# VHH binders against Probable cyclic nucleotide phosphodiesterase syc0937_d: the designs that were tried, part 3

Target 1, 255 residues: Probable cyclic nucleotide phosphodiesterase syc0937_d, of Synechococcus sp. (p05675)
Amino acid sequence: MVEDFAGDAMTLSIAQITDLHLLVDPQAALRGCVTTPRAAAVFGNLKQRSPDLLLLSGDLSEDGSPASYERLRDWVEELGCPAIAIAGNHDQPERLTEICGRSPFMGEPVYSIQGWRIIALDSYQPKRIDGRLRGDQLDWLDQRLGEDSSPTLLMLHHPPVLIGVTKMDAIGLKDGPEFLEVIAHHQQVRLVLSGHAHQAFIQGRGLTTFLGCPATAMQFDQPELPAGWRSLELEPDGSWRSQIHWVDTDSIHFA
Key: E = the ipSAE of ESMFold2; O = the ipSAE of OpenDDE; V2 = 0.75 times the mean of E and O plus 0.25 times the DockQ between their complexes.

## First folded at step 1 (VHH)

Design n8 (framework vhh_nb_b201; at its last look DockQ between E and O 0.01; V2 from the best seeds 0.00; counts 0 for: pae O 8.5 > 2, placed apart)
Fold by OpenDDE, look of step 2:
Structure n8 (fold): chain B 255 residues (1-255), chain A 119 residues (1-119)
Amino acid sequence: as target 1 above (255 residues)
Amino acid sequence: QVQLQESGGGLVQAGGSLRLSCAASGFTFSKYAMGWYRQAPGKEREFVATIYSGGSTYYADSVKGRFTISRDNAKNTVYLQMNSLKPEDTAVYYCAAKPYWSGLKFDYWGQGTQVTVSS
């Protein structure tokens, strides 16, 4: 099913947040990182930005607790824009859907928004850290991409490319090569967003750009960095801009 | 005041090796990502390698397997070991530092050191 958003040819403003790793206890720390206040600070920043669409690219919860997802839901509701959320390896997908499965959360995998197509992919594997597009999802993606030539943004949790960090590459998308083969046949794919890596990166292959996003939680091998998020500006002609944002969390570091 | 000073550049034959050093001062070195870039005549400055505060490294495809970036926090120095050098590696090599709050882009730069690889 495709969700269509009607509107004028306007710039689509997107915020990507990822790897929140929210905990049942909002004061608890993950490896010294107070994840809840950091995420809250990012949402505070997002309220000032007023994005048109929020993309949540997984690892929203660390423990899969209802409280963690309810907290996220409340923040998203307060932000007041549509949101697309996918699960990472730390998430409990059924609970995520249960708590974050209604407006403003959008539950469809495919959207047409202001000239762009946005496709949310599921790379979650039960009881695994690494990712895989299970089932016939790659065939499904190929079919979806064959149906519409609009500039397309794909989102999945696990990076489908090697980013050059051994530890992260070992737990990335295992069927990355197969994924890349699929999208190589579809030139309309302009952006592939991912989380999981807890760091920004950029890679280009043909007309496709692969973007990693900083975490609202800790940054990988960069404890000096605060909570981060990514903005995107998508133009109807398929052009786009992106920027990394850091939120002042000097008073909210590690416990 | 932030200062980055490169050294170790020079003339080397193809297949040879050089080790660049960058001495840093004016900031808490251990909390910064450090990087190397290079600029050949008539070309844009290009990424070579980065090492983060935690030790993770990234390399340009053109130098993978040949170049190694490392750091010594005790000496506030970042290194670039360049092996199996090629004429196309000829460039001015710049040391760079990412300050607090920086994303992918480096904000502090050295003056550069010339590396020339002869055929």
Scores: ipSAE 0.014, ipTM 0.253, lowest interface PAE 8.5, mean pLDDT 91
Fold by ESMFold2, look of step 2:
Structure n8 (fold): chain B 255 residues (1-255), chain A 119 residues (1-119)
Amino acid sequence: as target 1 above (255 residues)
Amino acid sequence: QVQLQESGGGLVQAGGSLRLSCAASGFTFSKYAMGWYRQAPGKEREFVATIYSGGSTYYADSVKGRFTISRDNAKNTVYLQMNSLKPEDTAVYYCAAKPYWSGLKFDYWGQGTQVTVSS
């Protein structure tokens, strides 16, 4: 007889952070929010969690300054897990690339890990607040999804669905309907993550769930809420769990 | 001061081959995705191929199996090997660069090199 050890299903632990709005001056505020300490507190929380993958879904810097990206780089390097970063409407993509574009940050648009595919999409438009994926990227995405039916998570900065907040919906993903048409052809797309809206939301369309992540900076829906981030636990069979975490900026630093 | 300089274009008979090169400077080449686009007279510019900083490659359907994009990070150069050329491949070919992450939107462009495929 052969003793057969059934291998444990490996749960993929993902952290999503978004809309950090870092500034050159770590004490600078936006709308009454000192953004750098809030982001730092979230990174402290992430160290305790030890995720397998970090997703950075845009608006990482408010002013696009080298110092803000250097700070982000140092935090991600200290955390030490693979990271996928995309630009939001406030970012400077060239500086993000030059300063953060090395291990552990990935240089691939498609990442396969533990039975899932993670696909990062670029909705950034120079000199605009709203987003657009454009026909060439949508065709590329359709081709990528047609090649592989593994459970798939998509990440983009601008929400591709209306969230019911007039100001945010006006500056969302302008070709959202075209994106949704592509997704409708591919049932393996389980999750679509976004930032930009500074609030949590959950919407379903068919087999796909759209998740908005709260900011590490200020939240627009409930201004009293502290820094937020999202954890995901993904199973090889395509099932998943998600939780939003709120982090007080009164974190204790090492003496 | 980003510079992209294409070379290797020219006239070739149908069924022949050409290799395009693009020398890059003014940015950290190994961190950027590189690509090729082309534009025929009277037509809009169209995507040909992309190679990401992590090595993944993607092609337009019209060139799959005939064209190969590659890069040499030590020489800051991206290449397009074009085989089994057809008259419809006639175009100005442009080298392009973007940050390494996802998407196909390119921020920097070369001046182009003419490829002419004769029957």
Scores: ipSAE 0.247, ipTM 0.651, lowest interface PAE 4.5, mean pLDDT 88
Fold by ESMFold2-Fast, scan of step 1:
Structure n8 (fold): chain B 255 residues (1-255), chain A 119 residues (1-119)
Amino acid sequence: as target 1 above (255 residues)
Amino acid sequence: QVQLQESGGGLVQAGGSLRLSCAASGFTFSKYAMGWYRQAPGKEREFVATIYSGGSTYYADSVKGRFTISRDNAKNTVYLQMNSLKPEDTAVYYCAAKPYWSGLKFDYWGQGTQVTVSS
């Protein structure tokens, strides 16, 4: 059985963060950006918002180091809300599981919360930048979606749709068309969240909205933009609201 | 080194029962998802059951209600209790493990154990 967060039928408040690219050295820079202070500033912003659930959509660590995952775990513990994390192409999945595979991180791929289903998918491929879900996971997803018609939110690291940026589309989800075929048969899929692109995007297909989240690290092609994250308010009737939050701090250049 | 070793396979008559065990070593067992797959002669490998670190279980439709997956974290062992066995359940059964992050991606596999159900 899947863990069921049966509560009153009120709004579910979700925060999505992605592409933190944490390094073993908290003062280290990636592409001219010191990533640890930017992620820390976002967690400060999340604490003020008090979300019900945190979604971490991959590339949480740049180097896969234990120290980077321990730093992440400590921030999530301090935030005090449950979290669902997936690996991005820079992560080390075994190390992520070893360090973050305990409360407040949740260990199941499917959750029923406030009338919604949340399903986390794994697009990680060893030693590759692009993603793939593969046939066994696609068949599994099809079966899970066939069991329950509740409004559903899916999360994966690699965008399953072309976003119109040639360099990013070259390293996206390689079996995206197969994924899109599966969800086309399940009208309850309302939202698909992804990271990887280091920019916000929105694209509608049928009854599904695909949302890209800006990185807490750097934004591609717009390095002047601050760290970003996405809020979502999910209603029991399947309606939703979402917005991007930009987090400015004078400490983002110094650790 | 991650190692998975299956046991408990054998020959049984239709309607009988078998219990498969998989002993795991080389990783923090309680944090891994464990699964069972099977491969019948001349067919592709197919999913049977999985149990996640938190205890949630999923089953293939063909075995639902007949098979039960369970785990004992103190013994680093996952089990598959197979009841009401049918000739179509004849296959090599494989134990599989993955670090939990999401989905059904399995990275580690055992050597397999043969289950034969006579008609």
Scores: ipSAE 0.114, ipTM 0.549, lowest interface PAE 5.1, mean pLDDT 88
ESMFold2 (binder alone), look of step 2: mean pLDDT 87; pTM 0.881

Design n9 (framework vhh_nb_b201)
Fold by ESMFold2-Fast, scan of step 1:
Structure n9 (fold): chain B 255 residues (1-255), chain A 119 residues (1-119)
Amino acid sequence: as target 1 above (255 residues)
Amino acid sequence: QVQLQESGGGLVQAGGSLRLSCAASGFTVSSNYMGWYRQAPGKEREFVATIYSGGSTYYADSVKGRFTISRDNAKNTVYLQMNSLKPEDTAVYYCAAGYSDWLTEYDYWGQGTQVTVSS
């Protein structure tokens, strides 16, 4: 007799946004891209989709200014769902934590939601563009993963895998091989989400899928592409679906 | 308006050293990112090294520990010090520049300088 594990557990709807590169001046451009209206358009799209959880995978501010983080906080508050944010290499981690380290932003690195575990990792290095998790964090991750076999989604800013773009691979996760060794020992890790690359990618290794998310700012190598974000639908049994959404921003401008 | 001029290439024996220079005009190397790429005959152009506005440097695995990228802000010039050269380092080396402290599509390229490493 097959035991029935179907309960009241629901699909977890997640939105991932990344690489917003917000500047103190909402009209400022980065490489010909005015980043504030593009991020605002994505939040407009998210409001229509009503996700259960928002994941912000780094490079949220270009200049680390309080105004840029306050603008982000206001958008997340208006969206009305819980959010988990991590720093990218352009962020000021202490300022990010000060402004975005309280409700609706979640402050813990590990969460159990609708049968899944979500773990946020810190790959930020002071005064460096590449990332590193460090031995203490890798040991911590290994211990957390050993305690609970629930399907697990990990989020970090820097891609831990080579994506085949030499210029991006040179500034990825410095201790990627060590991270991949930890993950190889824990079959429940189903998804690893990252930003940084300003492009979508999908790479499978064993039972783990590594997903890169396009930026809300500009896309590298394809500047004609609009702002992007990733949706994920996570099922309690560990199955999942994911899709990239491109948001046509056209003539959007700040009032 | 922006011009990048490479120099320092030439013929060298395996195990030798060369220093490439890239002089920039109409562009400030200290405020932007600069990089070196190379293209061997019949191969695609590949990344070698980059230096960002803040001074952080990154290298392709094939050159790590042998090549060093640096800049002289007063001379508005970026350098590539190449040590322990191998025949497989033979290529045309290109200087590249972009207006950012992150590695995106480069806005400007030099004309290239030939490096030939003999047996």
Scores: ipSAE 0.000, ipTM 0.275, lowest interface PAE 12.3, mean pLDDT 86

Design o1 (framework vhh_4orz_3)
Fold by ESMFold2-Fast, scan of step 1:
Structure o1 (fold): chain B 255 residues (1-255), chain A 118 residues (1-118)
Amino acid sequence: as target 1 above (255 residues)
Amino acid sequence: EVQLVESGGGLVQAGGSLRLFCAASGFTFSDYAMAWLRQAPGKRREWVALITSGGSTDYADSVKDRFTISRDNAKNTVSLQMNSLKPEDTAIYFCAAEWYGDLPFDYWGQGTQVTVSS
């Protein structure tokens, strides 16, 4: 379920990118997919759209190398908007924080922006592919949500809902049911964004919409699809609209 | 035809070491994540170690700090160095390949037996 609203001056324009799988070698390929040019093409598209905020929902680096994170940081700096990044299961969280823990990257997990609250959650587990928020973070989230009834967008790497793809559902958010129970008590949570699945999905539960973002690297189950990203326009009244954008690696075809 | 062939299994006493090898053919090895899984008698198959196409490694808690996974893309091989072996490590060890490194594995070997005596 998608909602739409025609707003103006206080509309918050967000771009979500995810699953970039950047490698130390910018010419390196994963299954014939050279990931650096695909991410670069997406950043080119983002520059034309001029978002107010960039959300990076994990698996930003494949190898955790400093060079991969510095490349990402340089692109975000050139884009010129604030960014919120979280680790996916392929990331090295400490290195991500060291390199991308400074401007233009925002360092706090909770932000109030143009009438909305944006909350970034950490589902990373050391030495595991699947995700977990754990009881301390779930209690923290419940308390933060109880403090402010503003329309809220949550971001985490691992999908907290089953998407109907057996292989992805086996390695998703292991405490998803506990997370969904917390969300069910807070009607102001309008959007939950995730990566990990390397495909777009949309699922409604109560008043919350769960949105999966396609990868910039490669798509699962539809490998013919190009690099993707999600735009969101958020209104202060809690209404929103969203769209997936597919990006050709050769930007000369369309201005 | 895709094939994964494991070798290096055998009998070893507790506290000893073994190195397992997996030779891959029939696919672009360097693009695949490689993993080791094991199945002990009467138990389900469990994941042990993973190495992504980019070289990132991950380990099950039960083997962390004792096992090391590595790959040689020039030879299309993945290996598992097993140190400080325990009787509980006794299992058939399987090599598996997966295109993205986060999905159930696309290709499996036939396995190699590791027996650790007390």
Scores: ipSAE 0.000, ipTM 0.197, lowest interface PAE 12.2, mean pLDDT 86

Design o2 (framework vhh_4orz_3)
Fold by ESMFold2-Fast, scan of step 1:
Structure o2 (fold): chain B 255 residues (1-255), chain A 118 residues (1-118)
Amino acid sequence: as target 1 above (255 residues)
Amino acid sequence: EVQLVESGGGLVQAGGSLRLFCAASGFTFSSYDMAWLRQAPGKRREWVALIYSGGSTDYADSVKDRFTISRDNAKNTVSLQMNSLKPEDTAIYFCATYFDESGYFDYWGQGTQVTVSS
C-alpha cells in the first residue's frame, strides 16, 4: 500500500563509525596503519553526507589519551550533528565520558528520535579484551524494552553473535547468549550494531538484524581495504536500509 | 548449497494479477537483501523490486504502484504480488540475492515465465 506521508515523521539518517584507535601522536601507526588520517578522511566523507545522528561504537582511542579524545571531539563538533559514543576495550571510559560526555555528544543511554528508540550499551570490562554486559545491565535493558514498543536500535561494542572468525569469536561478548535471550522477548528490537571485529558482517536472528561495522583504522586480515563506515536510513514505520561506505586516504597529509 | 527456487508464473490476461514465490535455502536468508529481476524477450535483464533485510522496499518506475514485494523470514521466502499486469510485463522473472555492500545481484534460480496476453 502507498500512504500520503506529508507531515509525518521523516527518515532518520544515521552514520556509524567504529574502531578509530586514535593515538596521542597523530602521526603514530598501529599495525603499520597511521590511524588519524584514516579517521579524518571518514569525517570528510560524513560531512558530504550530512547525517542526522552519529553513532560511535567503541575503540575510539587506542591509548585512552585526552589528546586522542579531544581530536575526536573536534571532528564531531565540526561535523555539526549529535553523537552517541560508547567505550570499546581499548578506551578509557572515564576520560571518554569526561571529554565526549557533553554536547554535541549525548550522555544518556536511551533516546527517542523520530519514531525510533536508540539504546547504547556498555560491554567494557576493566583490563580485558572481551566484553560483558552483566546481569544488572541485562535486567535494566529488559525493563527499558518493556516500557516502549517503538522500533529499537541497540548499539554495543562487542559483537553478541559468533561471526565465524575464530580469533574474534574468542574475544567477543561473553554473555552474548544471555543478551540474545533478552532481545528475543522484545520483537521491537530491529537492529543491533557493533564494532570490534574490524569487518562488516550481517546476521539475522528472529526479527533482529545484527550488523558489524568496518573500522576506520584498519580491517583485520584485510589490510588493503580502506577505512569504512556504515550508513543507516531508519523509517518511522520501523523499516530500514543500511550500506557500508569505503573511504580511501589521500597520499597527501591532512593536517 | 545456495538455492533459489521460483514458482507462480503462468499465462494471465492483461489487467490480471499473479503472485510469484521464491523459496531460499543454503544461507541465512534473513540477513540478505532480496530482489526480483526480469528479462523480456530480446531485452537485457533488469531489476523490478528490492526488499532489504531490514524490511524496506524499492521498485523500478515501470512497476511502482502495481507490484508489491514481501518476505517471510520464518519460511525463507520472498514473494512478488503483481497487479494490473500489462503485455509489456511479459518476461522470465528471477529471484536474486542483492548485496548492497557491493552493489551486485547474485542469483541461482532458473526463473519463472510470466506471459501477459491482450
Scores: ipSAE 0.000, ipTM 0.152, lowest interface PAE 19.0, mean pLDDT 85

Design o3 (framework vhh_4orz_3)
Fold by ESMFold2-Fast, scan of step 1:
Structure o3 (fold): chain B 255 residues (1-255), chain A 119 residues (1-119)
Amino acid sequence: as target 1 above (255 residues)
Amino acid sequence: EVQLVESGGGLVQAGGSLRLFCAASGFTFDDYAMAWLRQAPGKRREWVALISSGGDTDYADSVKDRFTISRDNAKNTVSLQMNSLKPEDTAIYFCAAPYELWGSTFDYWGQGTQVTVSS
């Protein structure tokens, strides 16, 4: 579970979307799921809610095509808020950076926003489905966290914790234990967001809460579920609240 | 060229054992999780066993405690030891390097190996 907290004038409203699996053909299906309309429905829902910041936690494209990233870019431009994107295992990271590496997308890994630090991590491995941060990035993260005690939100594609689904846990973050050791030394890390699992989860460890986000594409083992996304409201004092939103494409109309 | 070649299938009586082998080539084998799937006539494909790149294993409830998956990274092979076989285990068995683990989609590059269990 997450706790609800009262907001103030400096509350940061965040939307997380993940695992869009966009294909070059907007009518193409993946596992019987036509992914483009599902992502479009979520963006319609986001436009009504007007977040301050959009976090895109990987597997944004299924095929890594320029057309899929350009479609994503068009939706983010239409939404009109700043965005931070990371690659998942299906993405082509260089192409993602090339097409989505300019306004409204933010290109740095560390941001200070309304009293919080947001740090985007790269768990992508070429030709692999599981993830790894690697020793140099873990050392870098340790140094960044040591320099600023502000409440911190980390985002990476692969879950760094076991979620209790053995087949997903087999393809999670390979150096998860090393990552957990780093953040255990930094009490300011309040939230760790991930995608990849195509399902929601919540897990607490010490003072850190780990949140998995459902896909905008299909949900694993529950294909009847609609596209999902996560909202977060962050307070400058480090308190927060979050919830999952489900978006049914059958009832959503786009102009 | 990615190639997976299954072997070791055959006809066996209920209660018997078989060991299946998968020889992999054309990719960095050590970096991939490997899975065994099966398909009986008129049924959809289902996974039966998974081994991660690090050696962690998982099994479908229908085969748990009877099947054991293992890998040999030096030989680029994955194997499935099948004990206490039942007629309902009759199927074509495929090895796969799963691109997407969940759902019905797996990348199969082999022809599979037939396992037939008589009552």
Scores: ipSAE 0.000, ipTM 0.149, lowest interface PAE 16.2, mean pLDDT 83

Design o4 (framework vhh_4orz_3)
Fold by ESMFold2-Fast, scan of step 1:
Structure o4 (fold): chain B 255 residues (1-255), chain A 119 residues (1-119)
Amino acid sequence: as target 1 above (255 residues)
Amino acid sequence: EVQLVESGGGLVQAGGSLRLFCAASGFTVSSNYMAWLRQAPGKRREWVALITSGGETDYADSVKDRFTISRDNAKNTVSLQMNSLKPEDTAIYFCAVDYLEGYYSMDVWGQGTQVTVSS
């Protein structure tokens, strides 16, 4: 992407999807929810919107199978926009990288797009549900943020803030306080996006807004809710707009 | 390696009390989500209580106000105090780290500890 100064740069349209929990069998259910049709319906909705960038914030596969990642890859290729994917606690990171590590998926952790910086962080821990960035990644993040004052969006799977839901706060980002200390020194961080919670949330801290995204699979404590995703419109001056979209699967047929 | 060992179960009459213990090794309980689950004869495993790294607690409706989960960070243990026990509380009780109900990949470790409540 060509970086331009404010006044000539365009609005960046982003779609965030998360917690797809795809299984090798497309008819398989998780917690009474058949996850593949719900994800497919969201991709149908995304195609009508034509986003500039797709952010996939983890738990993309439930079982880590090659078939689940190939299904995801096929949908992203059909959508036709670049994508940045990170692993959630259910993913198999090596298989995710193997299958979704080529175009249209982007492989670097830092991108400059339409006057914004997008930074993808890895909170995955082997054989654990909760997340951790670790000291080396926190030091790396601090260095990257010190290099460029452009408005910045960070993406990680595990929420770095307490959201007031006991079960989710128990399994969030374990080094959240250390992460918050790092970003407190960098006022250009405007947005922090996460998945994991299977529900929308919003929390402001200083100039930073923390946004949780509903799952495409199922919503915790509100299983009657449809699949969800988040749109974002980012302006070169660092202002932004965001909205949650709900996608009813009952009347959608994918042939 | 992560290991959890449950203890403190036994036979008690209805209305009685028991305290269960979960000894952890290979990780620190204060840094993790800890939960108690139970499996009654002929029934599915169910969640009972949880405690967060910050000390917040939550309970299943069936045990609320009767059971109390706590931790001892110095001893690296999690406990479940069970009061006003009912025959319906008869089950094998398991300690789990980073449990999320309904996911088969949850970390449930150990043989559990048997609790039998007679009428």
Scores: ipSAE 0.000, ipTM 0.188, lowest interface PAE 13.3, mean pLDDT 84

Design o5 (framework vhh_4orz_3)
Fold by ESMFold2-Fast, scan of step 1:
Structure o5 (fold): chain B 255 residues (1-255), chain A 118 residues (1-118)
Amino acid sequence: as target 1 above (255 residues)
Amino acid sequence: EVQLVESGGGLVQAGGSLRLFCAASGFTFSEYAMAWLRQAPGKRREWVALIYSGGSTDYADSVKDRFTISRDNAKNTVSLQMNSLKPEDTAIYFCAAGDYWPESYDYWGQGTQVTVSS
């Protein structure tokens, strides 16, 4: 199934947030980083930007607790923005679906909006940090891409490309080469977004650009950096613009 | 003072089991990922198992079906249950505390020797 959103074929404004690592206790810290206020500050920034679509690219909860997902759901409901969420390796996927399985969260893997297709992919593996799409999902993706030549944005949690960071490349998408082979046959794939790396990266292959997003929680190797998120402006002709935004939590933004 | 103290090592026959313990003090244990690494004679230190503050775990391919890592935040301990031990598991096992990266740890223990006889 494809979900279509009525639009006027204008620019599509997207916000990507990732790696929130929310804990049951909103005062809890991970290595000195209290994750809830950092995510809250990013949502404050999103409220000012009024995106058309919110992409949540995994590791939304650190502990998989109901309270952490309820907090996320409440923030997304308050923002009023349609949202697509995928699980990262820290998430509990069944609980994410149970708690965030209603409006404004969308439940289908394929969406058509403002002349673009957005496809959400599941790289989660039980009891593993690294990711895999597996042959059945790769075949499914190939079939979906063959149905519609519209400019396409893919989202998955684990980076499908080597980013040149030994630690990250050891725990990325294990069937990345197979994924890259599939998308090489579909020139309409313009963007592939991922989380997991807790840092921004950009890598091009033909017409496809692979973009990593900084975490809202903490940045690896640069723990003093603030929470980050990515904006994207997608045009109906398949052109796009993107920017990383840093949000200082010392000057927390209140609505 | 930050301190990690390993125990539970020893000599065991191939096919046997051992449980290693690491007692932590001097830091907020619940906020840290905890890991077990090992170093065999003449080899580099290698990562074996990781448990995040939230309880998610990961394992090196060589131990995935045989070893289980667990933590008790109330007691500030991390444990490694090692089943179906092989001679190639012979190493000094280290407890470490740090972030998400298997190679980047803030604190290390002194190690405990595990010897598996053929």
Scores: ipSAE 0.000, ipTM 0.309, lowest interface PAE 12.0, mean pLDDT 87

Design o6 (framework vhh_4orz_3)
Fold by ESMFold2-Fast, scan of step 1:
Structure o6 (fold): chain B 255 residues (1-255), chain A 118 residues (1-118)
Amino acid sequence: as target 1 above (255 residues)
Amino acid sequence: EVQLVESGGGLVQAGGSLRLFCAASGFTFSKYAMAWLRQAPGKRREWVALISSGGYTDYADSVKDRFTISRDNAKNTVSLQMNSLKPEDTAIYFCAAKLWPSYGFDYWGQGTQVTVSS
């Protein structure tokens, strides 16, 4: 009875994917990488693991085309789990919202799931590579965090911390220090997930762990690496486990 | 029946000043962040200034130190004081409102034309 459900029944299984850079043409390449088959392979891997929630942390489309977002939507529908998507600097936010703003995509910025709060943040700036949350969003975040002490996971596209890569740190979250000040006042923030960097990183600050996710498209400075994604298992007591998964795409036909 | 109604636009000479007003109705104004955006001929809309529900202000680099955004929650108004105007500031100026972080704004005004002559 009770023993059969101990430790598993209340665990929230999350998959994070990021930086898919989908193009209108499924055969199109970005920097020598054909992005559609790599994302498709990751979705195939996700089907085997059946996550409870999919987090899409930006740069989902390279060209902002309806076809690229519809392709993404089709894959999420086939996966059969709810999804939360945010824009990265390459996305077209209005089109993302139009196509991916309805079921199975969740359109609100705050969700309570299995004892955790998941909060999606928007760091998009028109015609800019770097990100900014803006003072209104920081004020809003502070208020949301003040009202509920549940263990909290935040997702934004641009890394809010310096990762030690000069070119990435130059185009990260411009109001990162202001964001970190807000987070420092809220001990319940356990995890902050980001994309943008096309590489995994882990950084601890206070009680918060900042996690970068590898791209499905390509990894910067390591083109030999396959598409990647992150799994997370969140427990109601606020404990968590996470792992990076690499998906072999060497069988993709380039002719 | 949400409405945002802009006023105060017009023709001004370079180096001059204008003050834009936005009158809001149909929503709980004090809970919304308010912004001014502009669209110049042949260009896309760009953000100019924002004031949060808590009074935080932010400005685009192109207008910093020249423009000041303010709000009056008792009158449901937001205003934009524009000083040291340049021909490059010529645009239709839009008032916009949002309650939560989102990919855009919840409510938009129709815009008011600002023309700065050289």
Scores: ipSAE 0.017, ipTM 0.326, lowest interface PAE 6.6, mean pLDDT 87

